# Designs tried in a protein design chat: miniprotein binders against q6w4x9r395to579. Part 248

Target 1, 185 residues: q6w4x9r395to579
Amino acid sequence: GHCSLEGGSFVTTFDARPYRFHGTCTYILLQSPQLPEDGALMAVYDKSGVSHSETSLVAVVYLSRQDKIVISQDEVVTNNGEAKWLPYKTRNITVFRQTSTHLQMATSFGLELVVQLRPIFQAYVTVGPQFRGQTRGLCGNFNGDTTDDFTTSMGIAEGTASLFVDSWRAGNCPAALERETDPCS
Short names: E, the ipSAE of ESMFold2; O, the ipSAE of OpenDDE; V2, 0.75 times the mean of E and O plus 0.25 times the DockQ between their complexes.

## First folded at step 22 (miniprotein)

Design sl13 (at its last look DockQ between E and O 0.68; V2 from the best seeds 0.69)
Fold by OpenDDE base, look of step 22:
Structure sl13 (fold): chain B 185 residues (1-185), chain A 89 residues (1-89)
Amino acid sequence: as target 1 above (185 residues)
Amino acid sequence: SELRKIARVLYWLAAVLLWEAERAFEAGNFEEAFELAEEAGKLIEYVIKLAEKAIKEGDTDPQTEELLKKAEKLAKEVERFIAKVAEEL
């Protein structure tokens, strides 16, 4: 499954459902029992301009009982609160520079993350087939059905992206907005 | 500044840790909630120090000041939460 966070505020789920939102919070992208140590992948969005529609991805966070890895738009990589030089390797995770503009987080448990640093901070999440039907978050449930991708953290199917996205907030933040235009895209 | 860049990252981490702590609390996992909140507290204190250092070293970007303000606010929230959790331990 491939999930993408592009153009500042665009998301394409593992089931290839595209949607858009504007928010300034951290959101759960991926939760799954297939992630070891209660792992979760998250996305941090922040304001990129003056208007509420000017929001963009600024960091990706992987949290587990063992690791707390943050990759920021400023090319700062931390684990457990400490800045790390690349390539950085833990027991099951390796973060390294893929290209001059791309970082990659490779794992031994079927999760891959590619982060484009420039010109726009974007992220691409890939999960192995073992994750099928066992994912939750903004990236959807990876079950081949796009119609149920907007399932909230409480297991309720929503019709709009905003309510869906809000349910996956990982912090006390304002409600997400759904708008047609994004000047930061 | 480089300090601000690091500080922002740690701020985001602290914020999500507090959120995790709150979830743990709601689930009745008070010990876990406390541990997560304590970790958030340590991080946010470090964020404040980094931001202050950046400013002291000449970072005049409004974003740094904003970060400091946000960090201070979060620190208070964490403190209040820790106190709340402690009552349940």
Scores: ipSAE 0.692, ipTM 0.874, lowest interface PAE 0.7, mean pLDDT 93
Fold by ESMFold2, look of step 22:
Structure sl13 (fold): chain B 185 residues (1-185), chain A 89 residues (1-89)
Amino acid sequence: as target 1 above (185 residues)
Amino acid sequence: SELRKIARVLYWLAAVLLWEAERAFEAGNFEEAFELAEEAGKLIEYVIKLAEKAIKEGDTDPQTEELLKKAEKLAKEVERFIAKVAEEL
């Protein structure tokens, strides 16, 4: 399964459902029992344009009870709060420079993340077949059915992206949220 | 500056850790909530030091001042949450 986060705040779910949102916060992209140590993949979005409603991806975070990996648009890679040189390897995760413009996080548990650094910061999430029907978050539920990909963190299937996206908000963002009055799309 | 770039990453991580601490608190896992909140507090203190150092070393980017302001606000939130968790320990 493939999920993408592309310029203009566009997302395509594991079941190929596209949507767009504007928000300034951290969001849960993917949760699954297939991720070890209560792992979750998250995306950080921030303001990016002149219109005051434009937002873009600025970082991807992998968080578990053991690892706290951040990969930023500024090419900073950290684990557990410490900057790392690439290639960087743990027991089950390897982060390396795939090309001059792309980084890759490969894992032994079926998650792969490819990050495009230039010309714009984008992310591509791939999960193995063991994840089918066992995912939650902005990347959808990976059940082969696009009609319920907008399932909120409370388990409610929504028809619009905005309510769905807001339900997956993670991380306290009061300064950023205080200046964002109306999320769109 | 490089200091600003690192400080931004650590700020995002600290915010996520506080959020995780709040979820642990709601679940009744008070020792876990305390540990996560203390980790967030250590990170945000370091963020503030990095941002201040960047400014002293000549970083004039407005984003650095904005980051410092956000980090100081987050530090107060973490402190309040730690006090709240301590009542349950």
Scores: ipSAE 0.696, ipTM 0.861, lowest interface PAE 1.2, mean pLDDT 86
ESMFold2 (binder alone), look of step 22: mean pLDDT 89; pTM 0.877

Design sl14 (at its last look DockQ between E and O 0.88; V2 from the best seeds 0.70)
Fold by ESMFold2, look of step 22:
Structure sl14 (fold): chain B 185 residues (1-185), chain A 89 residues (1-89)
Amino acid sequence: as target 1 above (185 residues)
Amino acid sequence: SELRRIARVLYWLAAVLLWEAERAFEAGNFEEAFELAEEAGKLIEYAIKLAEKAIKEGDTDPQTEELLKKAEKLAKEVERFIAKVAEEL
């Protein structure tokens, strides 16, 4: 399954449902029992451009009890708060420069992350078939049905992306509805 | 500056770890909450030191001062939370 974060604000779920949002927060992109050590993949969004309401992807974070990997749009890679030179290996994870513009995090547990650094910071998440029906977060539930991809952290299928996205915030930050009411100044 | 870029990453990670610590606390996992919050505290203190060093070395970008202010605020939040968790241990 494939989930993408493109153009700074666009998401396509594992079931190919596209949506767009703006918010200044960290969001849970992917959680699954298939990720070891309570692993989760998260996406950090922050203000971008000249508009107060526009945000874009600025970092991707992989957290587990063993690893706390951050890959930023500024090409900084850390694990457990320590900056790393690439290629970087742990027992189960390898982070390396795929090309001059792309970094890759490859794992032994069926998660692959490719980030494009330039011209725009983008992320591409690939999970193996063992993840089918076992994912939650902004990338959806990977069950082959787009009608329930907007399932909140409470297990409620929503018809709008904004309520779905706000439920997956991993931080003490304003709701997307507040962002929708904040006009450009 | 490179110091600002690293400090920003540490800030984001610290914020996420505090959030995870809060979830662990709400679930009654107080030792896990304490460990995550202590790690967040170490990261945010390091982020503050790097941001301060960037300014001392001539980084005049307003983003660096903004980061320092946010990091100092987060450090206080982490400190308060650690004290709260310690009462449950």
Scores: ipSAE 0.685, ipTM 0.855, lowest interface PAE 1.3, mean pLDDT 86
Fold by OpenDDE base, look of step 22:
Structure sl14 (fold): chain B 185 residues (1-185), chain A 89 residues (1-89)
Amino acid sequence: as target 1 above (185 residues)
Amino acid sequence: SELRRIARVLYWLAAVLLWEAERAFEAGNFEEAFELAEEAGKLIEYAIKLAEKAIKEGDTDPQTEELLKKAEKLAKEVERFIAKVAEEL
């Protein structure tokens, strides 16, 4: 499954459902029992301009009982709050520079993350087939059905992205705004 | 500045940890909640120190001041939460 966070505020789920939102919070992208140590992948969005519609991805966070890895737009990589030099390797995770503009987080448990640093901070999440039907968060449930991707953290299917996205907040933040997806953005 | 960049990351991480702590608390996992909140507290305090240092060293970007303000607010929230959890231990 492939999930993408592009264009500042666009998300495409594992089931290839595109949607857009504007929020300034940390959101759960991926939770799954397939992630060890209660692991979760999260996305941090912040304002990038003056208007409410000017929001963008600014960091990706992988959080587990063992690791707290942050990849930021400023190319700051930390684990447990300490800045790390690349390549950085833990027991099951390796973060390294893929290209001059891309970082990659590789894991031994079927999760891959590619982060584009410039010109736009974007993220691409790949999970193995073992994750099928066992994912939750903004990236959806990876079950091949796009119609139920907007399932909230409480297991309720929503018709709009805003309520769906808000349910996956990982912090105290304002409500997200929804807009139609523009493929040209 | 480099200090601001790191401070911002720590702020985000602290916020997430506080959220996790709150969830643990709601689930009745008070020990876990406490541990997570304590960790959040350490991170946010470090973030504050870094932001302050940045300002002291000449970072005049409004974003740094804003970050400091946000971090201080979060620190207070963490402290209040820790106190709340402690009552349940």
Scores: ipSAE 0.587, ipTM 0.833, lowest interface PAE 1.0, mean pLDDT 92
ESMFold2 (binder alone), look of step 22: mean pLDDT 90; pTM 0.897

Design sl15 (at its last look DockQ between E and O 0.88; V2 from the best seeds 0.75)
Fold by OpenDDE base, look of step 22:
Structure sl15 (fold): chain B 185 residues (1-185), chain A 89 residues (1-89)
Amino acid sequence: as target 1 above (185 residues)
Amino acid sequence: SELRKIARVLYWLAAVLLWEAERAFEAGNFEEAFELAEEAGKLIEYAIKLAEKAIKEGDTDPETEELLKKAEKLAKEVERFIAKVAEEL
């Protein structure tokens, strides 16, 4: 399954459902029992302009009981709050520079993350087939059905992206907006 | 500044840890809530220190000041939460 966070505020789920939102919060992208140590992948969105519609991805966070890895738009990589030099390797995770503009987080448990740093901070999440039907978050449920991708954290199917996205907030933040405006680059 | 960049990361992480702590609390996992909140507190305090240092060293970017304000606000929130959790331990 491939999930993408592109163009500042566009998301394409594992089931290939595209949607857009504007929010300034941290959101759960991927939660799954297939992730060890209660792992979860999260996305941090922040204001990129003066308007509420100008939001962009600014960091990706992987949290587990063992690791707290942050990859920021400023090319800062931290684990457990400490800045790390690349390549950085833990027991099951390796973060390294793939190209001059791309970082990659490789794992031993079927999760891969590619982060494009420039010109736009974007993220690409890949999960193995073992994750089918066992994912939750903004990346959807990876069950081959696009119509139920907007399932909230409470298991309710929503018709709008905003309510869906809000349900996956990982912080005390304002409600997300569903507006058809250009995201910040 | 490099300090600001790191401070922002710590801020984001602290925020999510507080959120996790709150969830743990709601679930009745008070010990876990406390541990997460304490960790959030450490991170946010460090973030504040870094932001302050950045400013002191000449970072005049409004974003740095904004970050500092946000971080201070979050720190207070964490402290209040820790106190709340402590009552349940």
Scores: ipSAE 0.651, ipTM 0.855, lowest interface PAE 0.8, mean pLDDT 93
Fold by ESMFold2, look of step 22:
Structure sl15 (fold): chain B 185 residues (1-185), chain A 89 residues (1-89)
Amino acid sequence: as target 1 above (185 residues)
Amino acid sequence: SELRKIARVLYWLAAVLLWEAERAFEAGNFEEAFELAEEAGKLIEYAIKLAEKAIKEGDTDPETEELLKKAEKLAKEVERFIAKVAEEL
């Protein structure tokens, strides 16, 4: 299964359902019991350009009880808050520079992340077949059915990407209220 | 500057860990909430130090001062949350 985060806000799910959203927050991209130690993959989006509706991917986060890996748009890689030189290896995870423009996080548990640093910060998530039907988050549920890929964190299938994406927020997003009340900002 | 770039990563991670701590607290997992919040506090303290050092070393990007302000606000939120969790232990 393949999930992609392209351009400023395009996503394609494991079931090949495309959508676009505009938000500034951290979002849960992938959760699954197949990820060890309560692992989750998250995406950080922030404003881009001068338009109030333009947002783009600025970092990818892999979070578990043991490892807290961040790969940023600025080419900073940390684990548990410590900057790392590449290649970097833990028990189950290796992060290395695949090319001058791409980084890869390879794991022993069937998750692979490829990050394009230039010309545009993009991410490509690949999971093995053991994840089939056992994923949730922005990458969808990987069950072969695109009609329920917009399943919220409450387990409700939505018809719009915006409600679905909003339900997967993992962080404080206070700027949204200011934007709702100030159309000229 | 390189220091600002690292500080921003630490800020994002600290914010995520505080969010996770809040979820653990809501679930009644107070020891987990405390541990996550303590980790967030250490990360945000370091982020503040790096942002301050970046400014001192000549980083004039207004984004760096904005990051410092956000980090100081988050640090207070983390401290307040830790005190709240400690009452439930």
Scores: ipSAE 0.758, ipTM 0.888, lowest interface PAE 1.0, mean pLDDT 86
ESMFold2 (binder alone), look of step 22: mean pLDDT 90; pTM 0.889

Design sl16 (at its last fold request DockQ between E and O 0.77; V2 from the best seeds 0.84)
Fold by OpenDDE base, fold request of step 23:
Structure sl16 (fold): chain B 185 residues (1-185), chain A 89 residues (1-89)
Amino acid sequence: as target 1 above (185 residues)
Amino acid sequence: SELRKLARVLYWLAAVLLWEAERAFEAGNFEEAFELAEEAGKLIEYAIKLAEKAIKEGDTDPQTEELLKKAEKLAKEVERFIAKVAEEL
C-alpha cells in the first residue's frame, strides 16, 4: 500500500482515495498491530501563510515505545528528543539520505517512509501486504475499498474529510478545514 | 537558526506526548500518563531553553519568539496535567 502526503494539503490513502484538508495539528497517519511496540506514524502540519488555508506538512513523526523519531522539513532528525546524524540506525529502523532532496526511513517490519524535502515537504508511506485491512489513520484502512477510508478513530464512517481528519488529531489544535486552495500554497 | 529548528521539533514531540498522556489518563493508565507527561515536560523545557538561547544569541526571527511563547504555554499545560495525574497515582 502507498499513501502520499503532497502539495501541502493533499492526501492519497493506501486505497488510492485522494482528499485534501487544511489543519495545523499533528495527525495519525498510520496505526497498525503490524507496527512493533505500539508504533504509529504521524504527520505534523503547520501554518505556512496568513490564512487558514495556507497549511503545510512540516514534519513526520514515528512513535513507538522504543523510538520517537521526528523528521522535519528543516532536515532535523531526532530520536527521543535527541538530534541525530544521518545515517541513523536503531535496532529495526534506519534513517538515511536517499538523494539530495529525499530522506528515507527504512524498517525491518514492512514500513517504508520517503520524505521529500524540497521544493515542497512531502511524504510517501509504503506498507507491506501484511498490513492489508489492518491499518487506520489518515492513510486509510488498506482494504481495497475507497468508500470506507474516512473511518474515524472511533470506527465511524464519515462522509467528509474534515470530520475524518479531525478524528485523527494527535494534539490539542483547531479543527481542520475543507477549502480549495492552490496546492503550492 | 539551528536552535529554533531543533526547538520546534522538540515542541512538536512534546505536544504529541502530552496528547498521548491525556489519552492514557482517559483510559485509566495513570502511570503511563505520568511517564509520558514527564517526558513531554523535559522536552518542552529543553525546547524553551533552546529558543531562549537562540534569541539571546541574536535570533530576531518572529517565528522564534512565537515558538517560545507556544512552548511556554505548552509547558504550563504539561505541568497542570502532571499535577492532575499525580492525584490519581
Scores: ipSAE 0.882, ipTM 0.944, lowest interface PAE 0.5, mean pLDDT 95
Fold by ESMFold2, fold request of step 23:
Formats: C-alpha cells, sequence, structure tokens
Structure sl16 (fold): chain B 185 residues (1-185), chain A 89 residues (1-89)
C-alpha cells in the first residue's frame, strides 16, 4: 500500500483516496499493530507563506518505544534528539540517501518512507501487505474501501477531510477555524 | 544556521512527547506520562540552549527568535505538567 504527502498539502491514502487540508500541527499518518514497539508515523506541517492557507510538510517523525526519528525539510536527521550522519542504522531501521534529492527510511517490519528534499519537501509511505486492514491515521485504513478512509481517531467515519484531519492532531493545536485567526500557530 | 535547524527538530519532538504524556495521563498511566514529560523537558531545554547559542553566534533569521519564544513557552508547559503528574505518583 502507498500513501503520499505532496505539495499544496495534498494527501493520497493507502486506498487511493485523495484529499487536501490546511493546518499547522503534527498529525498522525499511520498507526498499526504491525509497527513494533507501539510505533507510529507522524507528519509535521507549518506555514509556508504569509497566509495560513499556505501550509506545507516540514518534517516526518517515526516514534516507538525504542526510536524517535525525525527527518526535517532542512535535511536534519535525528534519533532520540541526537543528530545523525547518513547512512544511519538501528536494529531494524536504516536511513540513507537514496538519491541526491531523496532520503529513504527502510525497515525490517514492512514500512518504507521516501522523502523528497527538493524541489519541495514531500513524503511517500509504503507498507507491506501485512498492514492491510490494520492501519489508522491520515493515510487511511487500507481496507480497499474509500468510503470509510476518513475514519477519525474516535472511530467515526466522516464525509469531509477537515473533521477527519483535525481528529488526528498530535499536539495542542487550534482547529482549522481557530488556526486561521491565531497568529501564534 | 545549523543550530537553529536542530533546535527546531528538538522543539517538534518535545511537543509531540508532551502530547503523548498528556494522553498517557488521561489513561491513568502516570509513570509513563512522567517519563515522557521528563524526556520532553530535556529536549526542550536543549532546544532553548541551541537557539540561544545560534543568536549569540550571529543568526539573524527572525524565525530563530520566534522559535526561542515558542520553546520557552513549551518548557513552562512541560514543567507545569510534570508537577501535575508527580502528584499522582
Amino acid sequence: as target 1 above (185 residues)
Amino acid sequence: SELRKLARVLYWLAAVLLWEAERAFEAGNFEEAFELAEEAGKLIEYAIKLAEKAIKEGDTDPQTEELLKKAEKLAKEVERFIAKVAEEL
């Protein structure tokens, strides 16, 4: 399964459902029992211009009980808050430069992340077939049915992207409406 | 500057760990909440030091001062939360 985070704050789920949102927060992309050590993949979005409707991906975060990996648009790679030189390897994760413009996080547990650094910071998430029907978050539930891909963190299927996305915030961020008027977020 | 870039990553990570600590607290997992919040506190303290060092070394990007202000605010929030969790231990 493939999930993408592309310029203009576009997302395409594992079930190929496209949507767009505008927000300044960290969001849960992927939770699954298939990720070891209570792993989760998250995306950080921040303003990219003067208006809040101009938001973009600025970092991807992988968290588990063992690892806290951040890959930023500034090409900073950390684990547990410590900067790392590439290639960087743990027991089950390797982060390396795939090409001059792309970094890759490869894992032994069926998660792959490819990050495009230039011309614009984008992310591409690939999960193996063992994840089918076993995912939650902005990348959807990977069950082959797009009608329930907008399932919130409370398990409610929504018809619109904005309510779905706001439910997956991993931070004390204002909702989209409040963010449009809040100069601090 | 490279210091600002690292400080920003530490800030984002600390904010996420505080959020997870708050979720653990709501679930009654007070020892987990405390551990996550303490880790967030260490990260944000380091982020503040890096941002301050960047400014002292001549980083004039307005984003660096904005980051420092955000990090100082988060540090106070983490400190208050740690105190709250400690009452339940």
Scores: ipSAE 0.834, ipTM 0.925, lowest interface PAE 0.6, mean pLDDT 88
ESMFold2, look of step 22: ipSAE 0.828; ipTM 0.920
ESMFold2 (binder alone), look of step 22: mean pLDDT 90; pTM 0.887
OpenDDE base, look of step 22: ipSAE 0.778; ipTM 0.903
ESMFold2, fold request of step 23: ipSAE 0.826, 0.582; ipTM 0.918, 0.814
ESMFold2 (binder alone), fold request of step 23: mean pLDDT 90, 90, 90; pTM 0.887, 0.886, 0.886
OpenDDE base, fold request of step 23: ipSAE 0.872, 0.872; ipTM 0.939, 0.940

Design sl17 (at its last look DockQ between E and O 0.90; V2 from the best seeds 0.78)
Fold by OpenDDE base, look of step 22:
Structure sl17 (fold): chain B 185 residues (1-185), chain A 89 residues (1-89)
Amino acid sequence: as target 1 above (185 residues)
Amino acid sequence: SELRKIARVLYWLAAVLLWEAQRAFEAGNFEEAFELAEEAGKLIEYAIKLAEKAIKEGDTDPQTEELLKKAEKLAKEVERFIAKVAEEL
């Protein structure tokens, strides 16, 4: 399954459902029992301009009982709050520079993350087939059905992206907006 | 500044940890809530220190000041939450 966060505020789920939102919070992208140590992948969005519609991805966070890895648009990589030099390796995770503009987080448990740093901070999440039907978050449920991708954290199917996205907030933040405006780059 | 960049990361992490702590609390996992909140507290305090240092060293970017303000607000929130959790331990 491939999930993408592109163009500042666009998301394409594992089931290939595209949607857009404007929010300034941290959101759960991927939660799954297939992730060890209660792992979860999250995305941090922040205001990139003056208007509320000008939001962009600014960091990706992987949290587990063992690791708390943050990859920011400023090319700062931390684990448990400590800045790390690349390549950085833990027991099951390796973060390294893939190209001059791309960082990669490789794992031993079927999760891969590629982060494009420039010109736009974007993220690409790949999960193995073992994750099918066992994912939750903004990346959807990876069950081959796009119509139920907007399932909230409470298991309710929503018709709009905003309510869906809000349900996956990992912070005390304002409600997300569903507006068709150009995201910040 | 480089300090701001790091401070911002710490802020984000602290914020999500507080959120996790709150979820744990709601679930009745008070010990976990406390541990997460304490960790959030440490991170946010460090973030504040870094932001302050950045400013002291000449970072005049409004974003740094804004970050500091946000971080201080979050720190207070964390402290209040820690106190709340402690009552349940």
Scores: ipSAE 0.771, ipTM 0.901, lowest interface PAE 0.6, mean pLDDT 94
Fold by ESMFold2, look of step 22:
Structure sl17 (fold): chain B 185 residues (1-185), chain A 89 residues (1-89)
Amino acid sequence: as target 1 above (185 residues)
Amino acid sequence: SELRKIARVLYWLAAVLLWEAQRAFEAGNFEEAFELAEEAGKLIEYAIKLAEKAIKEGDTDPQTEELLKKAEKLAKEVERFIAKVAEEL
């Protein structure tokens, strides 16, 4: 399965459902029992221009009980808050420069992350077939059915991307929907 | 600057660890919440030091001053949360 985070804050799920959102937060891309040590993949989005409504991917984070890997748009790679030289290897994770414009995080547990650094910071997530029907987050549930890919962190299938995306926030960030819909004096 | 770039990564990680600490607290796992919050506190203090050093060494990018303000606010949030968790230990 393939999930992509592309310029303009576009996302395509493991079931090929495209959507777009704008938010300034960290979001859970992928949770699964197939990831060891309670692993999760997360994406950091921040403002990307003069308009407050435009946001873009600025970092990808892999967290588990063992590792806390961050790969930033500034080409900073850390684990557990310590900067690392590439190639960087742990027992089950390798981070290396794939090309002059791409970094790769390869794992022994069926997760692969490719990060495009230039011209625009983008990310491509690939998971093996063992993940089918066992994923949650912005990349969807990988069950072959696009109608329930917008399933929230509470297990509720939503019809709009904004409500779905806001449910996967990993932080105390303002919801863009509430800010726009509440014009109280 | 390179210092600002590292400080941003530490800031993002600290914010996520505080969020995980808050989730652990809500689940009644107060020792785990305390450990995560302490780690977040160490990361954010280091981020502040790096951002301040970047400014002192000539980083004039407005993003660096903005990061410092955000990091100082997060540090206060972490301190407040640690105190809250300590009451349950």
Scores: ipSAE 0.719, ipTM 0.868, lowest interface PAE 1.1, mean pLDDT 86
ESMFold2 (binder alone), look of step 22: mean pLDDT 90; pTM 0.887

Design sl18 (at its last fold request DockQ between E and O 0.95; V2 from the best seeds 0.87)
Fold by OpenDDE base, fold request of step 23:
Structure sl18 (fold): chain B 185 residues (1-185), chain A 89 residues (1-89)
Amino acid sequence: as target 1 above (185 residues)
Amino acid sequence: SELRKIARVLYWLAAVLLWQAERAFEAGNFEEAFELAEEAGKLIEYAIKLAEKAIKEGDTDPQTEELLKKAEKLAKEVERFIAKVAEEL
């Protein structure tokens, strides 16, 4: 399954459902029992301008009982609050520079993350087939059905992206908005 | 500044940890809530120190001041939460 966070506010789920939102919070992208140590992948969005529609991805966070890895748009990589030099390796996670503009987080448990740093901070999440039907979050449930991707954290199917996205907030923040804007803003 | 960049990361992490702590608290996992909140507290305090250091060293970017303000607010929230959790331990 492939999930993408592009253009500052666009998301494509594992089931290939595209949607957009504007929020300035941390959101759960991926939770799954297939992630060890209660792992979860999250995305941090912040204001990129003065309007509510000017939001962008600014960091990706992987949290587990063992690791708390943050990769920011400023090319700062931390684990458990400590800045790390690349390549950085834990027991089952490696963060390294893939290209001049891309960082990669490789894992031994079927999760891959590629982060594009420039010109726009974007993220690409790949999970193995063992994750099918066992994912939840903004990346959807990876069951081959796009119609139920907007399932909230409480297991309720929503018809709008905003309510869906808001249910996956991982912080105290304002509600997400659904507005059409320039993908570059 | 580099200090601001790191401080911001720590702020984000602290914020999510506080959120997790709150969820743990709601679930009745008070020990977990406390641990998460304590960790958030340490991170946010460090973030504040880094931001302050950046300013002292000449960082005049409004974003740094804004970060410091946000971090201080979060620190107070964490502190209040820790006190709340402590009553349940």
Scores: ipSAE 0.878, ipTM 0.941, lowest interface PAE 0.5, mean pLDDT 95
Fold by ESMFold2, fold request of step 23:
Structure sl18 (fold): chain B 185 residues (1-185), chain A 89 residues (1-89)
Amino acid sequence: as target 1 above (185 residues)
Amino acid sequence: SELRKIARVLYWLAAVLLWQAERAFEAGNFEEAFELAEEAGKLIEYAIKLAEKAIKEGDTDPQTEELLKKAEKLAKEVERFIAKVAEEL
């Protein structure tokens, strides 16, 4: 399955459901029991300098009990808060420069992340078939059905992206009132 | 500067760890909450030091001062949360 974060504000789920949103926060992209050590993939969004209400992807974060990897739009790669030179390897994760414009995080547990650094910071998440029906977060539930991809962190299927996205915030971020002018469809 | 770029990453990570600590606290996992919050505190202290060093070394970008202010605010939030968790241990 494939999930993408493109154009600063666009998301396409594992079941190919597109939506967009704007918010200054970290969001949970993917949680699954298939990720070792309580792993989760998260996305950081911040204001894109020109407009107060416009935000874009600025970093991708992989957290587990073993690793705390951040890959930023500024090409900074850290694990557990320490900057790393590429290629960087752990027991089950390798981060390397795929091309002059792309970095890749490959894992032994069926998660692959590719980030495009230029011209705009974008992320592409790929998971193996063992994840089918076992994901939650902004990338959806990967069950082959788009009608319930907007399932909140409380397990409620929503018809709109805004309530769904706000439920997956991983931070004490501004309330939905601040995002009402930029809801996705 | 490169120091500002690293400091920003540390700031984002610290914020996420504090959020995780808050979730652990709500779940009654007070030892886990304390450990996550202390880690967040170490990261944000380092972020502050790097941002201050960037400014001293001639980083004049307004984003660096803005980051420093946000990081100082987050550090204060982390310290308050650590004290709160310690009452439950």
Scores: ipSAE 0.823, ipTM 0.917, lowest interface PAE 0.7, mean pLDDT 88
ESMFold2, look of step 22: ipSAE 0.816; ipTM 0.917
ESMFold2 (binder alone), look of step 22: mean pLDDT 90; pTM 0.894
OpenDDE base, look of step 22: ipSAE 0.826; ipTM 0.919
ESMFold2, fold request of step 23: ipSAE 0.799, 0.805; ipTM 0.902, 0.907
ESMFold2 (binder alone), fold request of step 23: mean pLDDT 90, 90, 90; pTM 0.892, 0.894, 0.893
OpenDDE base, fold request of step 23: ipSAE 0.855, 0.861; ipTM 0.932, 0.934

